# VHH binders against q6mzz7r34to333: the designs that were tried, part 10

Target 1, 300 residues: q6mzz7r34to333
Amino acid sequence: TFKDETFPAADSSIGQKLLQEKRLSNVIWKRPQDLPGGPPHFILDDISRFDIQQGGAADCWFLAALGSLTQNPQYRQKILMVQSFSHQYAGIFRFRFWQCGQWVEVVIDDRLPVQGDKCLFVRPRHQNQEFWPCLLEKAYAKLLGSYSDLHYGFLEDALVDLTGGVITNIHLHSSPVDLVKAVKTATKAGSLITCATPSGPTDTAQAMENGLVSLHAYTVTGAEQIQYRRGWEEIISLWNPWGWGEAEWRGRWSDGSQEWEETCDPRKSQLHKKREDGEFWMSCQDFQQKFIAMFICSEI

## First folded at step 19 (VHH)

Design o2
Fold by ESMFold2, fold request of step 20:
Structure o2 (fold): chain B 300 residues (1-300), chain A 126 residues (1-126)
Amino acid sequence: as target 1 above (300 residues)
Amino acid sequence: QVQLVESGGGLVQPGGSLRLSCAASGFTSYPFRTYTMGWFRQAPGQGLEAVAAITHQGGRTYYADSVKGRFTISRDNSKNTLYLQMNSLRAEDTAVYYCAAHPGYGTYYPDMYDYWGQGTLVTVSS
């Protein structure tokens, strides 16, 4: 099976920043076939953002963009191509990124850094044993130089690297925005949409009492005007790339909140799915207060 | 309350070097090390241009194509200071240079920056 000499299964591919912060040395690397859980899959079932679970790299800026990309078949086909652990498998995987005005192919072997039987970085969904997110993260780490180079990047870079598109930036505190119109227009056009929370008390992302994460990027997944009590409210849905069982918004319109019980909007069963999968709704007013930035990346 | 003060501008000959500094203070809510920092410039009669940006931990940098290989952004979080080393200066680099801060995740669009210094003039001329 293939062994990549340009991005070897060695500590140099992780990089000193993460080795030091995680107190790691001589990290073990394994191919998915050598992990427990049965036969590995590149893609199992449909591809979705819920296949992604952030690990030890602080790369939510990339994973949030990736979460949005999974909703766009054109881009996901370009990035992921057709690959498997069975058909013509040789331990080699390929991905495409936009670089310097063109699509560039990045080739990796499928050795992933682990502790025991657990991936150190993006984790496969436990139920499905699905590895495309782990392998794509490794490919992006190779493109940038190491897993340490994923640590707290620029929000714009991930969107451009995945699409070659044009960024519209919105500072949520500096000018008025019709959020529902902006999100619906961008979604209809197949644009990628991400957003970010501002600084917190430390220089690392941390969960806050309200269920949001500071210094963190989210995927914007929808926006609606919804009937509520004697009027209408605007709500926005977000996905946290930390994934299943992790922090979610606990305020108005959160999963299981009173607002969902009280609304008579006929779409509520389609909009509100009570899962702890990292996706949640919040009011647009709360969103504009708690977040600082939104980016829309559109193809020309 | 956040204050940014640039220094180190001046007149230099083409091919020369300058080092700009930005002293940051007034970070009572959150420390300097949680902010993304950038250098921006405005040439006479031109719009504002992003020059360079650096993430809050300093792990990643952005450079405009016009300055890549000639300029280096850096930060010293223990001194609350941002730097721009400018080498191989050209007449086209003549501009007022601004230090700016964004209270959040890394970005290099000027519209995302909330706090701005007064600027320091760099003139590259024989």
Scores: ipSAE 0.756, ipTM 0.891, lowest interface PAE 1.1, mean pLDDT 89
Fold by OpenDDE, last read:
Structure o2 (fold): chain B 300 residues (1-300), chain A 126 residues (1-126)
Amino acid sequence: as target 1 above (300 residues)
Amino acid sequence: QVQLVESGGGLVQPGGSLRLSCAASGFTSYPFRTYTMGWFRQAPGQGLEAVAAITHQGGRTYYADSVKGRFTISRDNSKNTLYLQMNSLRAEDTAVYYCAAHPGYGTYYPDMYDYWGQGTLVTVSS
């Protein structure tokens, strides 16, 4: 099986800063086949943002972009290509990123750093043994130098690295924006959309009482105008790369909010997905207040 | 109430070096270490451009293509200070350099920065 000597299964691939911060010693690297949970899959059925569960790399800026990428078949194919743990498996995986005006191929082996039976960083969801997120994260780590280099990057870099597109940046506190229109237009065009929360009390991502995480990146997955009482409200859908329910919005239009019970909108059943998967709705008003930035990356 | 004060600018010959500092204060809501910081510049007759940016923990940096390999952005969160080491200066580097702060997750787009210093003039001339 293939071993990548340029990004070895060693501490250097993780980075000293991250090793120290996480108090990691004697990190073990395992191939997906060696992990419990059954046979590994690169992609099971289809790729989904819900396949992503952020680990210890603090790379929400990348994972948020990746979450958005899953909605664009063209970019997905470009980056992930067709790969498998079964057909012609050699422990080698290839990914593409946009760098300096061209697509570059990044080749990795499938050895992943683990603690016990769990990946240190991005993890397969619910033990479904789907590893495309883990491997893609590793490939991006390699591209940047190490897993440590994934910590708290720039939102626009991830978007461009995944698409080669053009960024439209929006300061959510500076000017009024028709969010529903912007998001719908972008989505229709196949653009990637991410957003970020403002500063908080700590220099690390911190879960707030309202369910949001400070200094954190999210995927914008949609926006709608919804009937509410005798009028209309604008709501926006976000996905937290953490990928679980405890990291979801708890205010208006959240999964368990009264607004969903009160609305008579015929699309309620379609829009209201009460799942603990990191995705949630919130009002555009709350979004503009609680978030600081939104980035749209469009194809050239 | 955030205040940014640049220093270190001046006249330098081509090929010379300067180190800019930005002293930040007034962080009443959130601490300095939670802000993305950046250096921007405006040359005579030109628009504002991003020179360099650094994430709140200093883990990642951005550089304009024109300054890559010559400039280094850094920060000391314990001192609430941002730095820009400028080496191999060129005439085209002549500009007013501004320190700026973004109260959120990492970005290097200038219109995302809410707080700005008054700027310090850097003149590169023989």
Scores: ipSAE 0.939, ipTM 0.969, lowest interface PAE 0.4, mean pLDDT 95
Fold by OpenDDE, look of step 19:
Order: structure tokens, then C-alpha cells, then sequence
Structure o2 (fold): chain B 300 residues (1-300), chain A 126 residues (1-126)
């Protein structure tokens, strides 16, 4: 099986800063086949943002972009290509990123850093043994230098690295924006959309009482006008790369909010998803107040 | 309110070096360490351009292509200070350099920065 000597199964690939910060010890590198849970899969059925669960790297900027990428079949195919743990498996995986005006291929082996039986960083969801997110993250880590280099990046870099597109940046506190129109237009065009929360009391991402995370990046997955009482309300859908329910919005139009019970909109069943998967709705008004930035990356 | 004060600018010969500092204060809501910081510059007759940026914990840095390998952005969160080490200065580096702060997750787009210093003039001339 292939071993990548340029990104070895060693502490250097993780990075000293991260090792120290997280007090990581006894890190073992294992191939997915050596992990419990059954046979590994690169992709199960199809890729989904819900396959992503952020791990020990503070790489929400990348994962948010990646989450958005999953909604674009053209780009995701460009990045992930067709690979497998079964067909012609050699422990080697290839990914593409946009760098310096060109698509570059990054080759990795499938050894992942683990503690016990758990991946240190991005992990398969619900032990489904789907590893495309883990491997892609590793490939991006390699591209940047180490897993440590994934920490605290720039939102626009991830978007461009995944698409080669052009960024439209929106300051949510300074510019009035028709969010529903902007998001719908962008989505229709196949653009990637991410957003970020403002600073908080700590220099690390912290879950707040309202369910949002400070200093954190999210994926914008959609926006709609919805009937509410005798009028209309604009709502926006976001996805947290943490990928679990505790990190979801708890205010208006949240999964368990009264607004969903009160709405008579015929699309309610389609829009309202009661899942603890990191995705939630909130009003555009709340979004504009609680978030600071939105980035749209469009194809050139 | 957040205040940013740049220093270290001046006249330097081509090939010379300068170190800019930005003293930040007035963080009543959130501490300095939670802000993304950046250096921007405006040359005579030109628009504002990003020179360098650094995320809140210094995890990643951004550099404009024109300054890569020559400039180094750094920060000392214990001192609420941002730095820009400028080496191998060129005539085209002549500009007013601004320190700016973004109260959120990492970006180097100037429109996202809410707080700005008054700027410090850097003149590179023989």
C-alpha cells in the first residue's frame, strides 16, 4: 500500500502547535480499513454536507466551504473524482484544489491520525465509515503544510481553493442586502456560500446560549420567504460544520420553534427538518444581527 | 470604541527595511485576540489594497502577491499590537499604511474591517 513520504504519518504532519495546544499524545495513524465499524467507503450513495463532522482542527472556514461544495455536482466532482476502497485500492487518494490559477492534484495515503479508534480531526458521521471528508481534509492539510495549518484560516481562501471562483463579500452590518434574492440567485448559479459569526468573549469558537457559535463559519444552504400568520417572513438556512444538534440555532424558526407550528405555508413539510445535524433555519433579521459576514463564490 | 494607532512609517531607501506597529485599544466588548487584523495601503492615485492579514490567533496569514517574501505580519495579543515587518522595500511600496480590525472570523477583504487607524506614511525613495 502507498505511503506518502511527503506527508508522513508523523507528528510533523499534525504540526507542533496543534499537538501542544491540544496536548495530543499517543497519536496513531491508521488506515480506514483498520478502524472499527465495518468496511470503509469513500462515498456512500452520494456526498452530503451531513457527512462532515468537524474534529480537532479549527478549520470551520474550510469545512463550511466544503459543506457548500457538496451542493455543486460540478465542483465536487472536480475535487473528489472517482475513487474507492474496493476498486484498485492501493491506499492512495487524489484530490484537486485551485492554486495559483490552476487545478493542482494533491496525492495522499489514507492513513489518518487517531486516538484509540477515533479520528483526531474530521470523523465519519455516526460511524457510517464514509471517509471522503476525512481524506479531503487531510489532502487540504497537506496542501497547506500540516493539520495545524488548517487552524483559523480565511473564509475566502477555502472558497477559492475549492472552485477557482470569484468572491462577493457582504458585510451584514453595513450593507442592506436582499438575502433571499441573493442566496437564491447564488444557489441557482451553483455558487458556494459561507458566512461567519462575529467575535466573542473568547479567542476560540464558543457555543453561545442561542445555539450559535462565536468566531465560527457556517454554510448558507438556502433562503426562502415563508408564510407566517397573515404575512410573510424571510428565513435563511445555515449549516454548522460541527454537524450536531447542540450547535443549532435556538431562536425563531429553529427546529423546535413555535413559528413552524404556527405557519400554514404549504412548503412547511419540505423546509422544516427536525434533525440534529447542524442545519437550521433562522430569520433573515436574526441572521443579519447575529452574523457579520457572508461570502458568495461564483464561477468565473 | 476600538482605536488603532499606526507608527513606524517614514522615509527609507530602496532595499531598506521598516517595521510598522499598530497599537490597539478600546476593546470594551471583545478582546483584541478575537479580532482579525490587517494591514492595508493606499498609494498616491491608487485604491486601497490589502497588504497582509492575520487571523485572531495568528493561525494563518495573508499576503498580497506584491509583498510576499518581503513583508511579515505578526501580532502580540498580550500587548494588543499588530506588526508589519517590511524588508527589501521598493518604490512601489510607497503608500499610506493602515492598520485595521475585523471583529469576526478570518478575512482579508478591506470592506469587512470595521476599525481603522489614521495611517502612517511610508516613502521609499533614493
Amino acid sequence: as target 1 above (300 residues)
Amino acid sequence: QVQLVESGGGLVQPGGSLRLSCAASGFTSYPFRTYTMGWFRQAPGQGLEAVAAITHQGGRTYYADSVKGRFTISRDNSKNTLYLQMNSLRAEDTAVYYCAAHPGYGTYYPDMYDYWGQGTLVTVSS
Scores: ipSAE 0.924, ipTM 0.960, lowest interface PAE 0.5, mean pLDDT 95
Fold by ESMFold2, last read:
Order: C-alpha cells, then structure tokens, then sequence
Structure o2 (fold): chain B 300 residues (1-300), chain A 126 residues (1-126)
C-alpha cells in the first residue's frame, strides 16, 4: 500500500506546537483497517456534518466551514470525489482545495495519528468506521504543512480554501443584520456560513456555563421565524464541530427548553430534534449578543 | 478599556527598513493573548487597507499581496506587544499605520476589529 514520503507518518507531520502542547512523542500512525470497529468506509450513506467530530487540533475554523460544505452537493463532490476502501484501494486518497486561483489536488496515504486505537485528531462518528472527515483533515494539514498549522487559523481561509468564493463578513455587534433573511438567502444560494464566539478567559477554547464554547467557530445551519405565544420569534441553528456528546447552548430554544414545548408552530417536529449531535437552536437575539462574527462565503 | 499605542514611525529612504511596535494595555475582560491582532494603513485620500494580521497564539499570519515578502508581523504575548518589521520600503508604503485588535478567532477584515490605535506615520521619501 502507498506510503507518502512528503507527509510521512511521523512526528514531523504533526508539528512541534501540538507535540509540545499535548506532550506527545513518537506518535503511532495506523490505517483505518487496523483500527477497531470493523471494515472501514470512506462514506457510508449520505455525507453529513454529523460525521465530523473534532479531535486534538484546534481547527474548528476549518471544521465549521466543512460542516457548512456538507450541505452543498457540488462542493462536496468536488472536494471528496469518488473514493473507497474497496474499489481500487491502494492506501491513497485525494482531495481538492482552492489555492492561488485554482483547484489543486492533495494526495495522502491513509495512515492516521492515534493514541492507542483512537484517532488523535478528527475521529470517526460513534464507531461507524466512516473516515472521510479524518482523511480530509489530514489532507488539509498536508496542504498547510502539518497538523500544528491547523491550530487556530483564520476563519476566512477555510471558507475560501473549500470553495474559491468571496467572503461577506458581519460584525454582530457593530451593524444591523436581518439574520433570518441573511441566512435563508445564503442557504438558497448554496453559500457556506460560519460564525464565531469572542475571546474567553484562556487562549484555548473553553466551554462556558451557558453551553457555548469561547474562542470557537460554529456552522450556521439554518434560521427561521417561528410562531411563539401571540407572535413570532426569530431563531438560528448552529452546529458545534466538537460533535456528538458535547456541550450545547442551554438558554432559550435549546434542546428540551420550555420554548419548544410551548410553540404551536406546525414545523416544530421538523425543526426540533433532541439529539446530542452538536446542533442546537437559539434565539437570534441571544446569537447576536453571544457571538461576535458571522461569515458568508458566496460564489461570485 | 483596551488601549493600543503605536510607535516607531518616521521618515525613511526607499529601500530602507523600519520596525513598528504596538503596546497594548487595558485588557481587563480577557488577556491580550486571546485577541487577534492586525496592522492596517491609510494613505492620504484612501480608505483603510489591511497590511498584516496574526492569530492570537501566533501560529498563522496574513499579509496583503503588496507587502508579502517585505513585511513581517509578530507578537510577544508576555509583553502585550505587536510588531511590524518593514523591509525594502517603497514610496507607496507611505501611510498612517494603525494597530488593531479583534476579540476572538482569526480574521483579517478591518470591519471585524473593535479596538484601534491612533496611528503612527511612516513616510518613505528621499
């Protein structure tokens, strides 16, 4: 099987910053077939943001953009192509990124850095043995130089690198924005939408009492005007790249909240799914207060 | 309140070098090391132009095409200081240079920056 000498299964591909920060040395690398959980798959069913679970790199800026990309079939196909662990498998995987005005192909082998039999970085969802997110993260690490080069990047770069599009940036505290209109318009256009929380008490992402994470990027997955009591309320849905089993917003319109119990909107069952999958709703008012930035990446 | 003070501007000859510093203080809510920092410039009669930006831990940088390879942004989080090393200066680099801070994840668009210094003038002329 293929071994990539330009991005080897070695500590150099992880990079010094993450090796030092996580106190790692002589990291073991394994191919997906050598991990527990049965035969590996690149993609099982439909591609979904819920297949992504952030690991040890602080690359939510990339994974949030990727979460949004999963909702765009044309970019999904361009980035992921048609690949498998069975048909024509040789331990080679390929991905495309937008670089310097053109799409470039990044080739990797499928050896992934592990601790024991668990991936150190992006992990396959819930032992389903689906590896496209792990392999795509590795390809982006190779593009940038190492996994350490994924550690706290620029929000705009991931969006452009996945699409070649143009960024509209919104400072959520400085200018008026009709969030529902902006999100619906961008979604209909196939645009990617991400957002970020402001600084926290440390220079690393940290869960807060309200269930949000500081210094963190989220995918914006939807916005709606919903019937509530004698009127209407605007709500926005977000996805946390930390993934399944991680903290979610605990305020108004959160999973299991009184607002969901009380609404008579006929779309209630469609909009509110009680899962610990990292996706949640919040009021647009709370969103605009608790977040600092939103980015829309649109095709020109 | 957050306060940013630039220094190190002045008159230099074309091809010369200059080092700008930005002393940051007043970070009572969250420490300097959690902020994204940038250098912006404004030539007479023009709008603000992003020059360079650096992520809060310093792991990634951004440079405008007009300065790439000539300018280097850096930060010292232990001293709450941002730097811009400017080499191979050209007349077109003449501008007021501003230090700016964004309280969050990396971005390099000026509309995203909340705190601004008063600026330091750089004049490139022989």
Amino acid sequence: as target 1 above (300 residues)
Amino acid sequence: QVQLVESGGGLVQPGGSLRLSCAASGFTSYPFRTYTMGWFRQAPGQGLEAVAAITHQGGRTYYADSVKGRFTISRDNSKNTLYLQMNSLRAEDTAVYYCAAHPGYGTYYPDMYDYWGQGTLVTVSS
Scores: ipSAE 0.763, ipTM 0.895, lowest interface PAE 1.1, mean pLDDT 89

